VH-VL binders against b7kms5. Designs and how they scored, part 99

Target 1, 80 residues: b7kms5
Amino acid sequence: DTFETVRNTIRIESEVDESLRQLCHEERITKETWLEAAYLYLCEKPEELAQVIQLAQERLSQRKAIADYKRAKTMQERFL
Key: E = the ipSAE of ESMFold2; O = the ipSAE of OpenDDE; V2 = 0.75 times the mean of E and O plus 0.25 times the DockQ between their complexes.

## First folded at step 5 (VH-VL)

Design jb4 (framework fv_pozelimab; at its last look DockQ between E and O 0.15; V2 from the best seeds 0.00; counts 0 for: pae E 3.7 > 2, placed apart)
Fold by OpenDDE, look of step 6:
Structure jb4 (fold): chain C 80 residues (1-80), chain A 125 residues (1-125), chain B 107 residues (1-107)
Amino acid sequence: as target 1 above (80 residues)
Amino acid sequence: QVQLQESGPGLVKPSETLSLTCTVSGDSVSSDYWTWIRQPPGKGLEWIGYIYYSGSSNYNPSLKSRATISVDTSKNQFSLKLSSVTAADTAVYYCAREYTLDYGSSDFTIYMDVWGQGTLVTVSS
Amino acid sequence: AIQMTQSPSSLSASVGDRVTITCRASQGIRNDLGWYQQKPGKAPKLLIYAASSLQSGVPSRFAGRGSGTDFTLTISSLQPEDFATYYCLQDFNYPWTFGQGTKVEIK
C-alpha cells in the first residue's frame, strides 16, 4: 500500500502529550500512527467513539473556560 | 488542517463600509476564537478584534466605534465590517485563529497560530 | 494600551550570523508575548508563544527569552529563509499590540 500524508499541527495538553510520548516510545510506535490507529479503531466502535467524543468536548470546554477567564481578567485590568 | 480565507471587495469608497468575510475550513468556528488583523502597506500590524461563536467580541479601542465582527456558524464563517472608512483604512486585512492551549493546570497560553493569506482593501474615490 | 517597543527597526546580517531582536513592553506582561515572522506578500507566521515556547515546525535556531517587560528573539545562525520582518505581540491585555517590526535584511 502507498500512503500520502498531510502535514498537520496537533497541540496536546502537556501532561497528556508526555504520557502519550512515553507510551509510543515503549511500544516503538509514533504518536502519529497511534492517533491514526486509534481513530480507525474507534470508527468501528460507535459506543466507544461516542465516549471519546464526549471526553473531547469536555476538554474543549475546559480550554474555552480558561480562555474566557483570561479575557475577562485582562478586560478588568484594563478598565480598573 | 485548519485553513482560513479572506474574501470581499478590494475597493471601497470613502465614508462607505468595508466588509470582509473569513471562511474557515478544517475546523468549526464554534471551537475557537477568531480574530481580524490589518496591515497598511509598508507598515506594521494592528489588532482589530476577535469574535466567539456565542457572539462575544472585543475590539481595539482605536476602531471600536467603527468595527463590527460577527460569526455565522451555519456557514463556518466570520466577518468584519468597518464603517466610515478613509484612506487610513487601506490595508491588507488578515483573519486568524486565536488558539488556546492549556497545560492541565491553571497555566495556559493564547496565540494566533493560523492566518489567512490576507486580502488588500483599498479605500479610494 | 500597552506599548511594545521593538528594536532595531532594521538590521543587516549574513547567513550564519547570530541575530537578536528586542521587544520592550510599557508595563509588565509576564510571559504573554509572541513572535511572528512575515515575508513579503505573506501572512505573519507564529514562531514563539508564551515568550519562550517554540511553535511546532519552527526550527530550533529560533529562541525566545524574557519576562516582565524585556524580551528577545534570537536566531542562532541566520539562514537564507530567515530574511524577513519580525514582530512581537503582547497578549497580556486587550487590545493586543504589536511591536513596530524588525526587518532582517541580507548584508
Scores: ipSAE 0.130, ipTM 0.806, lowest interface PAE 2.2, mean pLDDT 91
Fold by ESMFold2, look of step 6:
Order: structure tokens, then C-alpha cells, then sequence
Structure jb4 (fold): chain C 80 residues (1-80), chain A 125 residues (1-125), chain B 107 residues (1-107)
């Protein structure tokens, strides 16, 4: 069934989550409904979907670089 | 897609140096943490150590005096040398990508998301 | 080094069973724990990272729970492809250490 839901967790950058939460509050929708609608909308727009995917790849790369930096600093401190 | 492949001799004599190379494709060896893990036949897994191109390296204290991990960016490879081997060093040796993910504003998580197929190294006289 | 102890060391189960594997750390490791599956002759495969986060492509029947020192991996309905050895790994502090493994066999 297409309306059966799956329980999981996701991690969203805090500033983006705050903005998305405010939008959903103002529009009286849920984050889940917004995510579903955004994906379904983009499925019918190949060029726009490709741009979103490119942005997602860029954000993933940035998060990776930040994580590597944090690891280097934290592990240096943990090894006395 | 990221792929790792171990290579090196499958037989090493006692007291000599075990030398293995991991060839990386689909990712740059200079942009991630790269690790070696070993598993003696019928036994569990032991982390040997990692190398980071612009960061640091670290080794399991049990192997620190004998193990060296190095990077060759021109070949997109990283390597393990383990000196003064004995029969206790007989194991399947795996290379792996030790991926680091931001898991909060003040912390991170580490996991080994890509592994080579493993290569058996036997230490025998 | 942080010692990781798995329980049980082996178990027998039937397809469809609920299976729970426990991992205990010798000191607090927050949620810095991963679960790996290994089939004979193959490299380990990541299932769970950060104690409870499901890796991409891993079926939702796998679930990780816990923090601090006590962790569990649960398979809610065992499938034929789930017969394997499972390892926990702590990544809180060096050296990274694995549990001794739990072998899940067909009954």
C-alpha cells in the first residue's frame, strides 16, 4: 500500500531544520507531508530534480569535510 | 562506486616483513581515512590502524612497534608493512574506508562503509 | 583499550524468528557503536552506525538500540540471507575494538 508509512530517523542541519519547521508551522503541514510533496513534485521535473540532486551532493561533500576536521581535532585531544 | 582491492604476497617467512597494498577506485586516497583490519582464521576482527593523507595516523597499541601504514597518492593506494612477523600474524587482511560523518554540532561518528575482499597472508617457515 | 563483549557467542534460529544480539562495552562509549554482518569467505558489511542509524540499502528488519555500555541488534523477522556472524565495533576511542562475534545459524 502506497500510504503505509515507515518509521525512521533523519538528521538535518539545525539551521535548515529550524527554517523548515517554521515553514511547516506557518502552512499548517508536517515535515513528513512537505518532504513527500517536494519529492513527488520534483519527480515530474527532471531538470529541477537534477539540480536538487547536485545541491544534495554538494552539501554531503561539505558535511564530510566538516566531519573529517572535527575528527582530527577531537582525536588529537583524546590522545594525550 | 568506491572499490578497494588488496594485493601482496600470500606467504611470508617468520621474522620478515609482511607488505600489502590496497588500490582505491572511485574515491581519492587523499580525501578519506584508510584503515587495515585483520582476522586470524576462525577468529574475530582486529583493527590495525589508519592513515589520513593530511591529518594523522594511528595504530593499535598491540601492533604499533611493528606496523606502518603509508599512502601513495600518485597510484591512489595505501599500504601496510608489518615487521618481524610470526605465525600469530597469519590472518585475512582487509583494507577499508573509515568514513567520518558529522553526527551533531560537537561530535562525529566513524564507520567502515567500504571493504576490500580480503587477502590471506600465511606466515610459515 | 575498550573491551566489547557480545552475547550470545552463537545461536540457532528459524526463518521468521526475532533475534536479539547484545553488545556490552567495558566503559561508556555514548552511541559510538556500529554493527557489521559477515558471511563466510566475505568481508564484513556495515548494517548500523551510531548505535541506531540504518546504513543505506540495509533492510528495516534490522534495528540497533542502546547507548553508554549496553547495545542490542535486533532482526525482527529472520530471513535466509541473515544467517551470518555479527560483530559490534566501538569507535569512541582508539584503538577501535570489535566484539568477539555472534554466529547466527539455522535451526
Amino acid sequence: as target 1 above (80 residues)
Amino acid sequence: QVQLQESGPGLVKPSETLSLTCTVSGDSVSSDYWTWIRQPPGKGLEWIGYIYYSGSSNYNPSLKSRATISVDTSKNQFSLKLSSVTAADTAVYYCAREYTLDYGSSDFTIYMDVWGQGTLVTVSS
Amino acid sequence: AIQMTQSPSSLSASVGDRVTITCRASQGIRNDLGWYQQKPGKAPKLLIYAASSLQSGVPSRFAGRGSGTDFTLTISSLQPEDFATYYCLQDFNYPWTFGQGTKVEIK
Scores: ipSAE 0.223, ipTM 0.770, lowest interface PAE 3.7, mean pLDDT 87
Fold by ESMFold2-Fast, scan of step 5:
Structure jb4 (fold): chain C 80 residues (1-80), chain A 125 residues (1-125), chain B 107 residues (1-107)
Amino acid sequence: as target 1 above (80 residues)
Amino acid sequence: QVQLQESGPGLVKPSETLSLTCTVSGDSVSSDYWTWIRQPPGKGLEWIGYIYYSGSSNYNPSLKSRATISVDTSKNQFSLKLSSVTAADTAVYYCAREYTLDYGSSDFTIYMDVWGQGTLVTVSS
Amino acid sequence: AIQMTQSPSSLSASVGDRVTITCRASQGIRNDLGWYQQKPGKAPKLLIYAASSLQSGVPSRFAGRGSGTDFTLTISSLQPEDFATYYCLQDFNYPWTFGQGTKVEIK
């Protein structure tokens, strides 16, 4: 084998996963190679990397707010 | 990134109220859950309670009658008051963030990802 | 309240050893368990959440597994900086409860 690899488990939004899976099917690539290529490409493009990081921060903030809201709604049910 | 810092007196007399404040920087106190944890010298960790900025809170039943946690959004702080203290309340007090990670639907997990350095409170006359 | 029991309470091991710490819950907590490392005089640090998810920045030699009532934290090759007390914490139901801690003493 030519490459040393590591296995990672990630959780992504289902609509994003569906869109990415369709892209990978149409272009005949895998999610693993897409992730590698996207990261390597962005590492050489600081302005684009900064835009992606901003989007990631916005998505993280949104998911955090949703999680906190869900917790507020449900945690009373788990109080002993 | 997010940083927490405890402040308050290091010495409290028996029967008095212990008051501690946690200052939050790098995040809004209204975006997460905030907790207090204590550790008596040489002992393990004990969760005291949490607060959400809207007023939602829960307390360890062992401390519920004496503990109150509150949020001051204008100062980006949250605080703990523990009344009627005794020598058994001598401990290092930590503030921490309870981060809630969403797994979709109703699923989520909670963990304490950011902690203050801790402040020792000694209860003695 | 859910009781968390750790085993062993303390251990001594050499650099390079594989160390396993166990945590048992008095009732099922799904995967709602975290592992925390506390070095002398310092605040606890999150190592693992959701029983098996490694926190960003934590060395890969730390691994957690388990679900329900039985959980383990494994350090695959102990390093000098791993001298610490390790705590498990269940976040399934209030009050949150910690195990009593496992003290790891290394040479």
Scores: ipSAE 0.390, ipTM 0.831, lowest interface PAE 2.3, mean pLDDT 89
ESMFold2 (binder alone), look of step 6: mean pLDDT 90; pTM 0.922

Design jb5 (framework fv_pozelimab)
Fold by ESMFold2-Fast, scan of step 5:
Structure jb5 (fold): chain C 80 residues (1-80), chain A 125 residues (1-125), chain B 107 residues (1-107)
Amino acid sequence: as target 1 above (80 residues)
Amino acid sequence: QVQLQESGPGLVKPSETLSLTCTVSGDSVSSYYWTWIRQPPGKGLEWIGYIYYSGSSNYNPSLKSRATISVDTSKNQFSLKLSSVTAADTAVYYCAREYTLDYGSSDFTIYMDVWGQGTLVTVSS
Amino acid sequence: AIQMTQSPSSLSASVGDRVTITCRASQGIRNDLGWYQQKPGKAPKLLIYAASSLQSGVPSRFAGRGSGTDFTLTISSLQPEDFATYYCLQDFNYPWTFGQGTKVEIK
C-alpha cells in the first residue's frame, strides 16, 4: 500500500486547468490521482490511447507555432 | 524521433573557411530554430548562432564577423561557415535544435533539446 | 553579455550522495535557465529548462530551483551514471552563455 512518488511541474493551458480543477473539486479527487487514473485506464484501451496521443501531438504543434511566432516578434521589437 | 548529424572535414588549414553541415531527420528543418555550439578540447561550451528557415539568424558577437549559418529546406539541412580560421577555432562542433516553449502572457523559454553527436575540427597546417 | 559562474568547478562524491551545484548570473535572468549534462566524448543532454522544469525522460532525482541570479541543481541520490560535467545556460538574452561547468567525479 506504499507508493513512491516523484514531484514535477507541468504547465497546461489555463482553460484546461480551470476545467480540471473544477472536476477534481466536485469529485473530491486530486490532479495527481486523476492523471494517474487517466493514464492507467488509457493504457488498457489502445484505440483510445492512440486518439489521445494524436490530440496531444496536434496541441504540441499549435504551441510550437505560437512560441516561434512570439520569439520572432520579440526579436523584431528589440531592433525597433 | 528527431536526430541531428554533423558532417564536414576534420582538418582545416589556418586562414581557410571551416564548413560544416547538419542533417536533420525525423522532422522538418522549417519548424524550429537551429543552432551551432562548439567546445574547444578540455574547455566549456560556446554558442555560435542560430538560424530559422525564413533566414532569421543571430550570432555570438565574438564570431559574427566570420560566421554564417544557412538553411537548405530541400535537403533538410543547415550549415555553418566560419571564415579565416585559426588554431583557436579547434573544437568539437555540435548542431542542436532550439525549442521555444510558450509560457503564456507574451513569455517563452528556449532550450536545446536535441543535439548531434559532435564533430571534431582541428585547425592545423 | 551575461556571465554565468558555476560553483564548485569540480566535486567528488559517492553513489547515494546528495549533490548540489550552483550557478550565478551577472544580472537578473528571471527563470530563463537550463541545466545540461555532458558525459566524456558525448554531446550535452538537457536535464532542466525554465530553471525548475524537468525534461521528459530525465530521472526525478534531478531538481532545479532558483530565479533571478541564483540557481541550483540538486541530485538527491547520486547514481553511477550521473558522474559527468554539468553546465548551466541562460536563455534570457543573446548571446546565450554557458557556465564554465561543474565536474562531478567519483570519490
Scores: ipSAE 0.210, ipTM 0.755, lowest interface PAE 3.3, mean pLDDT 89

Design jb6 (framework fv_pozelimab)
Fold by ESMFold2-Fast, scan of step 5:
Structure jb6 (fold): chain C 80 residues (1-80), chain A 125 residues (1-125), chain B 107 residues (1-107)
Amino acid sequence: as target 1 above (80 residues)
Amino acid sequence: QVQLQESGPGLVKPSETLSLTCTVSGDSVSSSYWTWIRQPPGKGLEWIGYIYYSGSSNYNPSLKSRATISVDTSKNQFSLKLSSVTAADTAVYYCAREYYLDYGSSDFTIYMDVWGQGTLVTVSS
Amino acid sequence: AIQMTQSPSSLSASVGDRVTITCRASQGIRNDLGWYQQKPGKAPKLLIYAASSLQSGVPSRFAGRGSGTDFTLTISSLQPEDFATYYCLQDFNYPWTFGQGTKVEIK
């Protein structure tokens, strides 16, 4: 019944946020409770958890590549 | 500020399809959920259904077989079609914005914060 | 579907009176209840959401209380513009359902 919570601020892709918001509205749940439930469910399923971690690593790598490209382009434009 | 305006014929014959449009101004129709409510003369309010710009919708089970709500993002409008109407469908029809407020943590609420003025539809021969 | 029952169906009151309207749900709906005001010939207007949260721009004389199955709307000092019909609405589950309305009439 009672529980302690922590406040987090997270930023996710806008299209993913939109899809998740629609799901939460339709199912009458919150993003916070969906996140908690998804993590708890995946912790009971190690093979599925591994797949999610792989996807997360791939998405992080993509974000880093884009950030690196943008930095390189900015340097070229400002110092050429 | 957001404003909603209903439009459509005020008279529909029994067995025909009632068609109404709601024009949204001051906001994008893709930014919120939109709903239809009706009120027969001298009676209470009845929720018909909602729509989201992606096509996601839900309907009152009592009307599900006859009601269809759709969105036209190019015109910033959403519409209601109600087929096979009878005298029992005579009512003032309102469109409204369904606002989803996520409190975070473990709670949320949904409410209708902006309403159109309503349009009377009479079903008679 | 969740049935919402309001009481009384109508009441007569004078300016300055304290008015209380009740709303009962056929099952527990937590605090997922809103109150709407409707004047003759006009669209309903949101007064209170989440049972007790006052909508921006709504006078503080309006107050909502309750949780679970029993809810009240109180107008602490009735004003001339408050003569209207008031509806409760549960937003706990689809389909959303309204109470039958409570008409507040001038005495």
Scores: ipSAE 0.012, ipTM 0.706, lowest interface PAE 8.6, mean pLDDT 88

Design jb7 (framework fv_pozelimab)
Fold by ESMFold2-Fast, scan of step 5:
Structure jb7 (fold): chain C 80 residues (1-80), chain A 125 residues (1-125), chain B 107 residues (1-107)
Amino acid sequence: as target 1 above (80 residues)
Amino acid sequence: QVQLQESGPGLVKPSETLSLTCTVSGDSVSSSYWTWIRQPPGKGLEWIGYIYYSGSSNYNPSLKSRATISVDTSKNQFSLKLSSVTAADTAVYYCAREYFLDYGSSDFTIYMDVWGQGTLVTVSS
Amino acid sequence: AIQMTQSPSSLSASVGDRVTITCRASQGIRNDLGWYQQKPGKAPKLLIYAASSLQSGVPSRFAGRGSGTDFTLTISSLQPEDFATYYCLQDFNYPWTFGQGTKVEIK
């Protein structure tokens, strides 16, 4: 096939990566094809897409809270 | 996009309290650290202090005894009160956002990426 | 508090000139330095953070260099809109401290 592709590198949480790798191994698919299929499926399902976006926003907020905590701790240590 | 707007009286009498408010639009005041900076006419910039919505704050030691910064999440605002003012407190007062950029591995940068237009406060009888 | 000293305090230049401004910290601040541009009657604008990182939307003719105590801001080919006062700011320790400013004036 002659379709165009792009290379992406993403960082995900270790626990999630482990679970996804197990799924991909068991089903004999790749992470890239799973990502493509998941996105395409969700684009056809507005209610489910909205739920996924909400989960993504929650996960992003959790990462931000952890970063803010690390900032406060590091700044306290640096300014002592 | 995020915008900041200062408001408050342009004239304050000596010995009174200078009170300014910064209104945040385009984002929640709970999302970032917020700061006040001042500039006396014809002089350079001086950092006053910062606030985080949880109440966490820090102040320039030269102003700590007189300065208080507070946040009002219901109005999406943060405010500066500076007590016992003198002519030396005459300045343009700016509010700004302190952005924390995390590179990971305990490495980060802090910078002021969004500023209000500034408001002149004159201390005079 | 960390003292920031800029040099020169003012300079005169023509459009197309290469302009260099220096900033010196009284102690090591790693790369925790920003450069800000202020035009008359306006709020300061962030140009560079982390000593050398160009802020989005800022023209590539602005470049920052340095680490530790010695820093420079270079404007490779001065444009009419670049006549302004430039401030360095250390974000290594609170209180944040600014340099005294460098005024870039028209010849």
Scores: ipSAE 0.000, ipTM 0.624, lowest interface PAE 15.5, mean pLDDT 86

Design jb8 (framework fv_pozelimab)
Fold by ESMFold2-Fast, scan of step 5:
Structure jb8 (fold): chain C 80 residues (1-80), chain A 125 residues (1-125), chain B 107 residues (1-107)
Amino acid sequence: as target 1 above (80 residues)
Amino acid sequence: QVQLQESGPGLVKPSETLSLTCTVSGDSVSSSYWTWIRQPPGKGLEWIGYIYYSGSSNYNPSLKSRATISVDTSKNQFSLKLSSVTAADTAVYYCAREYELDYGSSDFTIYMDVWGQGTLVTVSS
Amino acid sequence: AIQMTQSPSSLSASVGDRVTITCRASQGIRNDLGWYQQKPGKAPKLLIYAASSLQSGVPSRFAGRGSGTDFTLTISSLQPEDFATYYCLQDFNYPWTFGQGTKVEIK
């Protein structure tokens, strides 16, 4: 059988990517199939899904704070 | 789905303050950067400035002395005030989301991925 | 401020044509460039960011290329819904500046 797929690019923290890449290599799976499996598994576990969403929201908030700082620094750098 | 909608008077007298509000739905105004962009009839686009819910902002130097952008998190809105208007300020005013794609190496790309429909403001006596 | 110049200011084309629009920056802006489509009476719509990245939901016939000062937007096979004005925008340094626009008109 064939699957219809979509191509996405995502940007994640380098340490997280390195850890996930190592896991995929050791378990002989791909990042694509891991992502699909993780999402499908969590959809069957509402309490665990809620916890993951909370962590994602915390992560997003942290990135926004960092971005605000980086905007100020980057603009100063580009101006000079 | 995130949607933006501008509101405010369509007519403003010369020397008065132009005041517009953008209502954000489908997302928290605290989750992104927000911007105002204008377009005089038959002309191109001009960036006015951005705001972040924390109060962080930046403005086009050509408008900095007259422009103020603010956020009202309780109403999930952000607003533009442009003082001392003249006929040259006649334009369609758009609000938009400034999405910031962070590369993780102290660098980023910014783009406007969601726009309001625009509201025409005419400055006339 | 960084000046963005588009060429041509307008062009006439037929459905199925390959259309190329260029955008030149007055100084190096790396890949900090986006392309926006605007139809009459409507708000601009993001097509491409980071010079070459296609926005989700935008047809694959749109492609952006370039870095530094010279950029292009190509529509590989023009469709009826593609007749519009196209703007480039640099996000390298404040203030963000747009090109003057390129109007793609039906031949």
Scores: ipSAE 0.029, ipTM 0.658, lowest interface PAE 4.7, mean pLDDT 88

Design jb9 (framework fv_pozelimab; at its last look DockQ between E and O 0.02; V2 from the best seeds 0.00; counts 0 for: pae E 10.4 > 2, placed apart)
Fold by ESMFold2, look of step 6:
Structure jb9 (fold): chain C 80 residues (1-80), chain A 125 residues (1-125), chain B 107 residues (1-107)
Amino acid sequence: as target 1 above (80 residues)
Amino acid sequence: QVQLQESGPGLVKPSETLSLTCTVSGDSVSSSYWTWIRQPPGKGLEWIGYIYYSGSSNYNPSLKSRATISVDTSKNQFSLKLSSVTAADTAVYYCAREYTLEYGSSDFTIYMDVWGQGTLVTVSS
Amino acid sequence: AIQMTQSPSSLSASVGDRVTITCRASQGIRNDLGWYQQKPGKAPKLLIYAASSLQSGVPSRFAGRGSGTDFTLTISSLQPEDFATYYCLQDFNYPWTFGQGTKVEIK
């Protein structure tokens, strides 16, 4: 059987992407199948899902903070 | 030029462990996937399994309970151990380099581009 | 496991003939198929990967076609060194599996 699929574009931090690429390469899987498997696995594990959600929220906050820092740095350099 | 050479006993008694070593020259065992394939006399080819030097591996389910592939980076070798052998394990055993051609991170294809000469292992009393 | 069925199991042909060997997968495997040539007493040799890509050093008289479940290997003008057994191999899902082989003999 062939799964029906949807094309998606996502943006991943460079270091995380490289690590994920390496894992997928070693295990001979794809990022797509890894994402699907991880989600399906976590759906059956409420406590582990909650941990992943907490980490995702922390990473979201980090990405927002880095964006704010870069914006502030750009303003400082424009008024040098 | 990359060359692979199998070595090990040509005769193994039933219930013992078949142990083969593949020596790699012209390449590093830490740079590729390494595979064992076997061919019973007069029959077709059977993929046994592979190993990547980091320990990532996969095996044919028909052999998974008995087969172990390992890498020795200091000797530039990889090996096969097949336990509890029977006459059905009599075959020519080949080692091969299993190249993985990746299409980004979303797909791949594999092929065995370099093979050893093969070594016959006979399981007999 | 994905079964690979080759046909014919053997054939006889003359030098200069066009020879076609087929390989059918028990399920769709996209283009994840390779072709290997094996001469008596020797290890298999890669001819074609990804269904149609010719390996370095392999003569252009060898051509692979197909996708999904049906694949062919064609030798456009058979040469004396082409008498051998040919195997297909699928790399779509574990375990990797070979077809049972097609022996090409001189007529």
Scores: ipSAE 0.006, ipTM 0.669, lowest interface PAE 10.4, mean pLDDT 87
Fold by OpenDDE, look of step 6:
Structure jb9 (fold): chain C 80 residues (1-80), chain A 125 residues (1-125), chain B 107 residues (1-107)
Amino acid sequence: as target 1 above (80 residues)
Amino acid sequence: QVQLQESGPGLVKPSETLSLTCTVSGDSVSSSYWTWIRQPPGKGLEWIGYIYYSGSSNYNPSLKSRATISVDTSKNQFSLKLSSVTAADTAVYYCAREYTLEYGSSDFTIYMDVWGQGTLVTVSS
Amino acid sequence: AIQMTQSPSSLSASVGDRVTITCRASQGIRNDLGWYQQKPGKAPKLLIYAASSLQSGVPSRFAGRGSGTDFTLTISSLQPEDFATYYCLQDFNYPWTFGQGTKVEIK
């Protein structure tokens, strides 16, 4: 089999990235192949996929909430 | 992968309204904040403002009275309008994604990680 | 608005040189400072965020330091592809403001 790859920048929360990096090092794999494998695995498991999606949505919501807080704070400092 | 592309007229007459659109691909406009930045020829960068899906926006005070940023989720686009333009508004206009990264605690950072290629808008009679 | 004073405005260097660019904020901005690289005819590219965090895919020869009001971008060993204009950006308070830029030219 032959593979084509695409460039993609993935930004991971620092603690998760570190733990994932450590796992990949111990298992002699890469974060890229880990993500590929995990996705393919989940594609065959709709219930587990749904759980991962929900978790991902929650994490995204947290990022947005933090950003909103920062924005609100800076707005208050500037205009109040 | 996320890509941004600016579009709009490259020439605008003085006192008219500059109108640009940024088309987002590879990501939903509802998932991030979106910003406009400009750069006059041979000069530095100026932050214009941002927009979020909810309509929340903020502008550089230097442009607040003239700048309007909007989002169209149906087209996965966001736009910039700048009214009453003068020669001073001649610049390359960039759209960019404002990304938030959490560090697992109260620490976080925000930055513009993906940019469009930019589009030159010249104000001339 | 917070003023970002970037220095020098330009510098000439050779491949392999250590290059340092400074950015000073008119007030404390904690670590809310980013560094961007821009090549002619191209959009700025994020290099450093949060004052010292290296953006993914950016070579390790780039390093950001500082907190509060004084920040530095260092290129430990300048490469041919590093000749460009560099900008600091504070995102501590709106409006976000850029430094005036530093053009790194080939000697």
Scores: ipSAE 0.020, ipTM 0.726, lowest interface PAE 5.1, mean pLDDT 90
Fold by ESMFold2-Fast, scan of step 5:
Structure jb9 (fold): chain C 80 residues (1-80), chain A 125 residues (1-125), chain B 107 residues (1-107)
Amino acid sequence: as target 1 above (80 residues)
Amino acid sequence: QVQLQESGPGLVKPSETLSLTCTVSGDSVSSSYWTWIRQPPGKGLEWIGYIYYSGSSNYNPSLKSRATISVDTSKNQFSLKLSSVTAADTAVYYCAREYTLEYGSSDFTIYMDVWGQGTLVTVSS
Amino acid sequence: AIQMTQSPSSLSASVGDRVTITCRASQGIRNDLGWYQQKPGKAPKLLIYAASSLQSGVPSRFAGRGSGTDFTLTISSLQPEDFATYYCLQDFNYPWTFGQGTKVEIK
């Protein structure tokens, strides 16, 4: 009968965050409840869940490539 | 998924060169930084160095004069050579991936998310 | 090089216990700290990165805290599979340095 919650801090792309904030404002919901609802909905839709996972894998790969580039540049400047 | 496998001789004579190879599966060796870490029997972990496919590398100062890490993109492998070995070099040698994750606009974090099973190298006559 | 000191070097605990391991850096390393678990005869396994971020697939009973020089790893309800040696690692500056390890043993 009561919700037990946990606090998480997540980092997402600013453009995505701006779009999500706009959606939440227009629909009068919170980012927390949107995340919960999206996950619960997708768990009932295996084919759509698979597509979301694929997109997530692609986005993770892109962020990793950018991070590797930043690491190389920063470490070179730091030591010489 | 991504897997790493060490290979090389388990016995090396004092004063010789220790040579180990790590085979990368499930990912391109060009997509990440790669590292060697060792652990003497009953002791802790020691970072040896890293390699990036471009040839960029860095080494633990304690091993820099003897250690060389190289990459072979055609075989999807990277290797460690450690010269002039002594009994103090007896250890389990691990290869691992140094994953770089974007963290904020200017920051990043580095961690070792995939490890080989390790290979014991004994330095003995 | 940055020295990482863990405390305690070993501890004995029972299933269900709350276990806390500390790690101290000889200089400020921001949040550039990871925690690794190693079982006998096995390679280390990443538990936590960036001081407090839980690696995918790692149980939520593991939690990391801290920044700067003082860090902790907490296991809120110790399970049989958690008996292992735990290492912290700073990724702030080269050479990467590990703590000496903390062995969590059955009481």
Scores: ipSAE 0.323, ipTM 0.809, lowest interface PAE 2.6, mean pLDDT 90
ESMFold2 (binder alone), look of step 6: mean pLDDT 90; pTM 0.921

